# VH-VL binders against q0atu2: the designs that were tried, part 70

Target 1, 119 residues: q0atu2
Amino acid sequence: MLDKKARIRTSREYRNVFEKGKRLSGRFLIIYYVENALDNNRFGFITNKKIGMAVIRNRIKRQLRAIVREYQGQVKNKHDIVLVARAGIGKSSFEGMEKDYIAIMKKAGLFARNANKID

## First folded at step 19 (VH-VL)

Design tl3
Fold by OpenDDE, fold request of step 20:
Structure tl3 (fold): chain C 119 residues (1-119), chain A 121 residues (1-121), chain B 111 residues (1-111)
Amino acid sequence: as target 1 above (119 residues)
Amino acid sequence: QVQLVQSGAEVKKPGASVKVSCKASGYTFTGYDINWVRQATGQGLEWMGWINPYAGETGYAQKFQGRVTMTRNTSISTAYMELSSLRSEDTAVYYCARDYDYYETSYFDYWGQGTTVTVSS
Amino acid sequence: QSVLTQPPSVSAAPGQKVTISCSGSSSNIGDTYVSWYQQLPGTAPKLLIYDNNRRPSGIPDRFSGSKSGTSATLGITGLQTGDEADYYCGTWDDNPSAHYVFGGGTKLTVL
């Protein structure tokens, strides 16, 4: 579990990212990201009914949180980032999700210049 | 400007197959799912399924499983919906619609103009 | 027969207010967000409301949406003749599996 300060918590905060942020899509993930006025990043996770039943949604959410935790120290600061699970993610592997996350974050230019483990 | 342009009207015999196309423009085709919805004459809207055009993953309504196939050609930003073993009850206007992911759900924010499919002996 | 229940028709005079109800269950409206679609005669549906109560660009503020429990409501004030159309509510359901559901549609007649 991410620290409280590293989490987007309110619906208003989520909608702010959707409305003001940039959107990029990968195979399994869509990210919305926008600069914040903080010294740290905040992450949000969306698994809607489109991707499957509650048990699937919860599993996917746990996996995405694990991925984000693994790489959060390599992400440029001062960003609110919302991950939205795309249709079909329920059949993907953890490694597939991780690969997609890395690819989309690189495309967004959100990894720090000295980041490792992303090549 | 986002646009979805569908293929022209089709007339088919019972037992035949029909393949409707939906060409997308004005946005990154692989970045948004495509839904298919049909509407029989004088009736309501009926959801058929979705396709993720990035790699081609699909999800179909139970009613159409085994009879519907959704595909895409990313090089021309076109989605396809093929319905086989046609019957008279399949006579309807078929729509493609872009899926817009927002907060904890998604909505259909852009629609094609519709394709009329008539199944008759 | 539709998963979501709407009145088959509503009517009012120009300038008046109308409301269209949409009734569902805990697995759909009760647990997610509702969208509304307007379908003018002979045309494709158009997104009218999303996220229960948000309007896409180009939709006038005389259109509004709300949700309470397992029901949603579309409101139209200052009714115009051009509003005569079919209106559909829609949302996602995950019982027994992920699928989108529509209401049966409501025909709005401007008297």
Scores: ipSAE 0.914, ipTM 0.959, lowest interface PAE 0.5, mean pLDDT 96
Fold by ESMFold2, fold request of step 20:
Structure tl3 (fold): chain C 119 residues (1-119), chain A 121 residues (1-121), chain B 111 residues (1-111)
Amino acid sequence: as target 1 above (119 residues)
Amino acid sequence: QVQLVQSGAEVKKPGASVKVSCKASGYTFTGYDINWVRQATGQGLEWMGWINPYAGETGYAQKFQGRVTMTRNTSISTAYMELSSLRSEDTAVYYCARDYDYYETSYFDYWGQGTTVTVSS
Amino acid sequence: QSVLTQPPSVSAAPGQKVTISCSGSSSNIGDTYVSWYQQLPGTAPKLLIYDNNRRPSGIPDRFSGSKSGTSATLGITGLQTGDEADYYCGTWDDNPSAHYVFGGGTKLTVL
């Protein structure tokens, strides 16, 4: 589970990342990310109704949180990062989401030196 | 600048198929989903479905299940919508639109110019 | 049936203000964020409002939006003849399954 200080919590904080951050898209995920003024990262997770009903959206968010928790120690600090589920994600496996996350984070330059050893 | 340029007008007979193209420029094509929306003369907007051009996955409005196919060719940044078994009621302007994800929703921020499809005997 | 209901038409004189309502349900407007689209005569729709009340760059601030419960409202002040258009609300709905829904549209006439 992500630590409470490592979570984007309010609507205003989320919207700030969408408005000020960079956007990078993969097969089933989009990330929005911006440097913050903290000493740590904060993560947010977004689905919308085009993904499906609430039970489906909540399952996808749980899977994305698990992926982020697995790799959080490899993420460069001082960033607010929002993961957005993309249309079609419900057809992806957990492993497919994980590979997509690794690829996006690497392309964004958000992984540290050992990012090439993932997978 | 973002542009969506659609193929030209089509005239079809009932029972035929039509395939409309939507060429994207000014952005990374695979990075945004494309939605298709139609509008009969003097009528409102009707959503038809989406395509994720990276994955190739689609979602269709129930009304068009079995008649619509959405595809893409990523090498030329082009999305396609094909509607089969055409009827007179399918006479409409067909639009492609770029889907922009924002917070807990999304919206159509750029639209193609529209393609008029006329189905007549 | 998840229909977004708009008045078919509204009218007012130049310089006046109007509002356009959009009534939905708990599975759409009540649990989502509303966008508004302007369609000038003979043209494609254009995004006017997103996230209930935000304006894209280039949209003047005399266009505004709000949401309350299962209803949304587009406000236009200082009406100009160039505002004559059809206006559509739109949002995602997941009942009975995921789909995008538009309102029926409202024809604005500037007399």
Scores: ipSAE 0.843, ipTM 0.927, lowest interface PAE 0.8, mean pLDDT 92
Fold by OpenDDE, last read:
Order: structure tokens, then C-alpha cells, then sequence
Structure tl3 (fold): chain C 119 residues (1-119), chain A 121 residues (1-121), chain B 111 residues (1-111)
């Protein structure tokens, strides 16, 4: 899992991103992102009851964490980023989620210019 | 300004189908789920299901499984709810509502004006 | 017979405070967040409270929300005649599957 310092942990931190951040939506994911005052990025994950039962929510959450971890080093620094799973994501493959993540992050301009794992 | 504008009132016979439209404007249509909620005369609100307009994924309340179909046309930012095998108890005002995801939940922040569907022999 | 339980009606005089309760279970209110909707006569519902206790823009601070355990409460202070309406609580449930649930609604009468 992501390092503790790379995680959004408190409800206050999450709500700050929702209130102050920009919103972009993909097929399976919504991202809220805002600059932070840190030297590192922090990621949050939301899988609410809309997307399915607890087993589904937990599975999706694990998959999203894996995706974020894979591309973490290619994301521009000093951002708080919250991933919200959209309804229907439970029927998506891991590859589908990954594709959606990459697409939405590109659209947000959050990947570093020297990123080479996103093509 | 976010707006959801629904189609006009419908009168149907039992056994028929009705298709209600909900045209969205003022925001990115594919970026927010659409919920459908109905309300029988003098009764409470009843959730029917949701649609993700991006690719058309749906989730229906168990009560309406097999009888409801939610679709969308992204080119005109319009969601549709079709209810088949209509019966008298389906007489109600039908609402579309935008779903806004916030923290660990979602809420319906904008509603259509409602569409009255009357089922009578 | 709604999943969430509300009193069918409440009433108070102008200027007074009223509270509307909403009781659920561990599968809905117990582990998620509640929204409240106001429905004026002959109109569509309007979002009043979200995230248990937050007000959308345009909603006066006379309206408040809270949640504890498997119950939520809507508070209205300085009651006005224009507050006469039906009020619904709502939230997501995952038993037996994901679905949104409403309370039965509470009719608020301003005496």
C-alpha cells in the first residue's frame, strides 16, 4: 500500500480536496485534485455504497490503490488527489480502470513531462 | 446554471410502456450519474435506479428489475427512463435527479420538474 | 413501510424550532451520510442538507442536520410559513444490494 505520508487520511483532508479542488470525470473514476503545501503527493480513495456491497467496494479500493502506486512516480508533485469510484466500476476490469485512470490524469495534466509509462 | 428538463405528461393504458426524457444542461452530462425517483400521488419518494451517462451503465432497484430500462443520448445530453408492463400503481410523478458524489456518499443536488404518468383503463 | 423512518407530521408556530428525526439501520444511516430534501407543495424536491450537516449554497443557516448512530435529525429554527413542506431524509444502502433509500417523509405544518 501507499506510504502513510502519501495518503489522505482524515475526513477533513478529504473534504478540503472536494471543496477546493478541481473535478474531472472519466468512465469509472472521478478525480478531485488540488495543490498542497507538501513536498509529496497524497492520494485518497472513495468507494461509497453506490458502487456495490462491501466486498465489491473493498476489491475496487485495492485495485485503485495498486494502479495509483504503479504510476505514483510519474505524477507531478505537490498535489492532493482523491479518486472517487463511479457507479458501474464493479463490472470493469483492472485494465479498464487503469486505462481510465491514465486518461483522466492526462486530461488533468497531472503527469510529469518526462513520464514514460503512460503510453 | 444546471438544469434538468423533463418531457411532458403521459397517459397510458395498463400493459403499455412509457418513456420519459430528461434533458440536462449547464454541466458536463457524462460527468454525473442520473437517478430516477418517482412519487405516487400523496405518497413518498421512491428510488428507481441510476445511470452513468458516460457509457450507459445502469443499476436498478430490485422492485423494477426486468421492467425498467434507463438509457441516454450523449449527443443531446438526454437521459431516458422507460417503464414497461404498466399498471395502475405506476401512476406517479417521475423525477430525474443529478447525482453528486461527495466524500463517502452522494446526494441529488438538482432535480427535474417531474413528469406525471397516469395509468388508467 | 419505507426503509428510513420519519414521523408523519410535525407542527410548530412561527419563530419556534422543530426537529425531524430519521431512523435507519447499520446498513444505511449507520455507516454512511444522510441528505435531506425539502419538497414544497406541488414542486420537485430540493436538496436541503448533505453530508449529514452541510448546507448547499442558498440554504439558510436556520436549517441544520446531525447524525448519531443509525439516526439523523433535521433542525429548523426561526420557523417561517414558507417552511411548510414535506421533508425527506435519504441515503445509500447496500442490503441486499446498492440502492438509495428515502424516509417516509414528514409533513411540517406551520401553525
Amino acid sequence: as target 1 above (119 residues)
Amino acid sequence: QVQLVQSGAEVKKPGASVKVSCKASGYTFTGYDINWVRQATGQGLEWMGWINPYAGETGYAQKFQGRVTMTRNTSISTAYMELSSLRSEDTAVYYCARDYDYYETSYFDYWGQGTTVTVSS
Amino acid sequence: QSVLTQPPSVSAAPGQKVTISCSGSSSNIGDTYVSWYQQLPGTAPKLLIYDNNRRPSGIPDRFSGSKSGTSATLGITGLQTGDEADYYCGTWDDNPSAHYVFGGGTKLTVL
Scores: ipSAE 0.911, ipTM 0.958, lowest interface PAE 0.5, mean pLDDT 96
Fold by OpenDDE, fold request of step 20:
Structure tl3 (fold): chain C 119 residues (1-119), chain A 121 residues (1-121), chain B 111 residues (1-111)
Amino acid sequence: as target 1 above (119 residues)
Amino acid sequence: QVQLVQSGAEVKKPGASVKVSCKASGYTFTGYDINWVRQATGQGLEWMGWINPYAGETGYAQKFQGRVTMTRNTSISTAYMELSSLRSEDTAVYYCARDYDYYETSYFDYWGQGTTVTVSS
Amino acid sequence: QSVLTQPPSVSAAPGQKVTISCSGSSSNIGDTYVSWYQQLPGTAPKLLIYDNNRRPSGIPDRFSGSKSGTSATLGITGLQTGDEADYYCGTWDDNPSAHYVFGGGTKLTVL
């Protein structure tokens, strides 16, 4: 699990990212990202009812957390990033989700120059 | 500016199929789901389903399962809703609407002008 | 017949305040956020409120939304003749599967 300081935790923080951040969409994920005033990145995860029942939402959330944790060290610092699961993600594989995450983060230019797991 | 423009009115006989189009502009088409909602004359709104235009994944309301098909053509930013085995009770105005995800929900922020479909013998 | 319950109609004179209720259950309004849509006669619905109480750009602050428990409320102050329309609440439900649900709609008449 992500460290406490690496998590967006309040509804206010989430909404701030939605309101002030940039939006990019992939097949399974939408990311909202905005610079923060911290020395670290914070990640948020949204799995709303559109993507399925609670069991599905929870599974997807766990998988997204795992993906973010794997690549968090390669993300440019000082960003609040919210991942929103898109409709249809419930039928995706973990690999598919990971691929989509990498693609969308690349498109956003959020990976560090020396990132080594995103080729 | 975001805009959804739907195809014109349709008149069909029972048992036929109808395919309504919804052309999107002013935004990245594949970046937002499209919902379809219909409204019978003098009645309320009824959600039919959604499509993710990126790869074409769909989710349909149970009522329309097996009878509705939602598709898209990304090259022309157009979503389609086809309803088969039409019945008189399918007479309604059909709307496409863009889905916008916000926090732990989503809402329909832009709507097409609607397409009137009349089913009569 | 609609999953969400609204009063069929409400009415008030110009300048007055009206409220429109929307009642649901724990699987919809109780666990998520409500949107409201305004439909003027002969037109497509228009987003009025999202996230329970937020207004899209262009919506005046005389429109407000709130949610408590399994119910939501739309408030309209300073009622104008142009507010005469049908109003629908809506939200996502996951029982038995993911689907969007609307209220039955409320016809607002400005006297």
Scores: ipSAE 0.917, ipTM 0.960, lowest interface PAE 0.5, mean pLDDT 96
Fold by ESMFold2, last read:
Structure tl3 (fold): chain C 119 residues (1-119), chain A 121 residues (1-121), chain B 111 residues (1-111)
Amino acid sequence: as target 1 above (119 residues)
Amino acid sequence: QVQLVQSGAEVKKPGASVKVSCKASGYTFTGYDINWVRQATGQGLEWMGWINPYAGETGYAQKFQGRVTMTRNTSISTAYMELSSLRSEDTAVYYCARDYDYYETSYFDYWGQGTTVTVSS
Amino acid sequence: QSVLTQPPSVSAAPGQKVTISCSGSSSNIGDTYVSWYQQLPGTAPKLLIYDNNRRPSGIPDRFSGSKSGTSATLGITGLQTGDEADYYCGTWDDNPSAHYVFGGGTKLTVL
């Protein structure tokens, strides 16, 4: 879904966002985010076993990737952003996750100033 | 400072129910899940379940499914665990703990002081 | 619900090194990250180690953690009498459904 340069790839890169970044929680999602030294954004996606079995976790990741792809053009550049699935996310609809993502990204100030069309 | 303060000790008869409270302070209550863990005298820790206090969603250990209910009141930053149909085996200290997400895992970074529940005839 | 296996007790003299093992399975320790909790007598558990080997602020570096395969190890060097406690490993498991699992606990005695 995202091209190679727009992905956080290594565990070290992921852990850096958790160690150095800001944390903001929504209903079903948590984001960790930090400025990077690149000219672009990078996105990462995390589930763990508290979310459910592998098939459930894989479904959640696919849905989150689709949401990020839909809105990636509205995100301010130069950020590493990790989306973490929160306990209970398996009960959410795709639309519920999408609304949660929009709300969190607005609250974090990560949407560009011309992003008023994404509501 | 993050703090979880639990309600006081309870003495109950078999067949009754108990509701333990856990009041959070020093952080955004809805931003972290609360887990409940119990410990019978001289025994190990036993996980009971979690509540997502933002969504109100819960997940329970199979052993307690049908007997446990976890709720919250976000206006007073308080989580609750209610255990029904009490038996002598439910005599334990009950803890609440804050769940912190880190990379592909999570862990219980802050714990309440514990609430002793005694079930006797 | 799965269980993690720890020795029931371990003892060592002050200043010595001690290790505490935690054995699990492929669905938990083998596929997850381990935390360790210290429970001093009469108190609530306290986080010692997370993410296999990381220490929260305020935990001295004489406490260490490692993971290999389906096993995890807590190490304590420079043992002090104040380290007398029960120690629990813990992690998430998804088999057959999502749940948190603790080890049975290890009582550390400093002689």
Scores: ipSAE 0.850, ipTM 0.930, lowest interface PAE 0.8, mean pLDDT 92

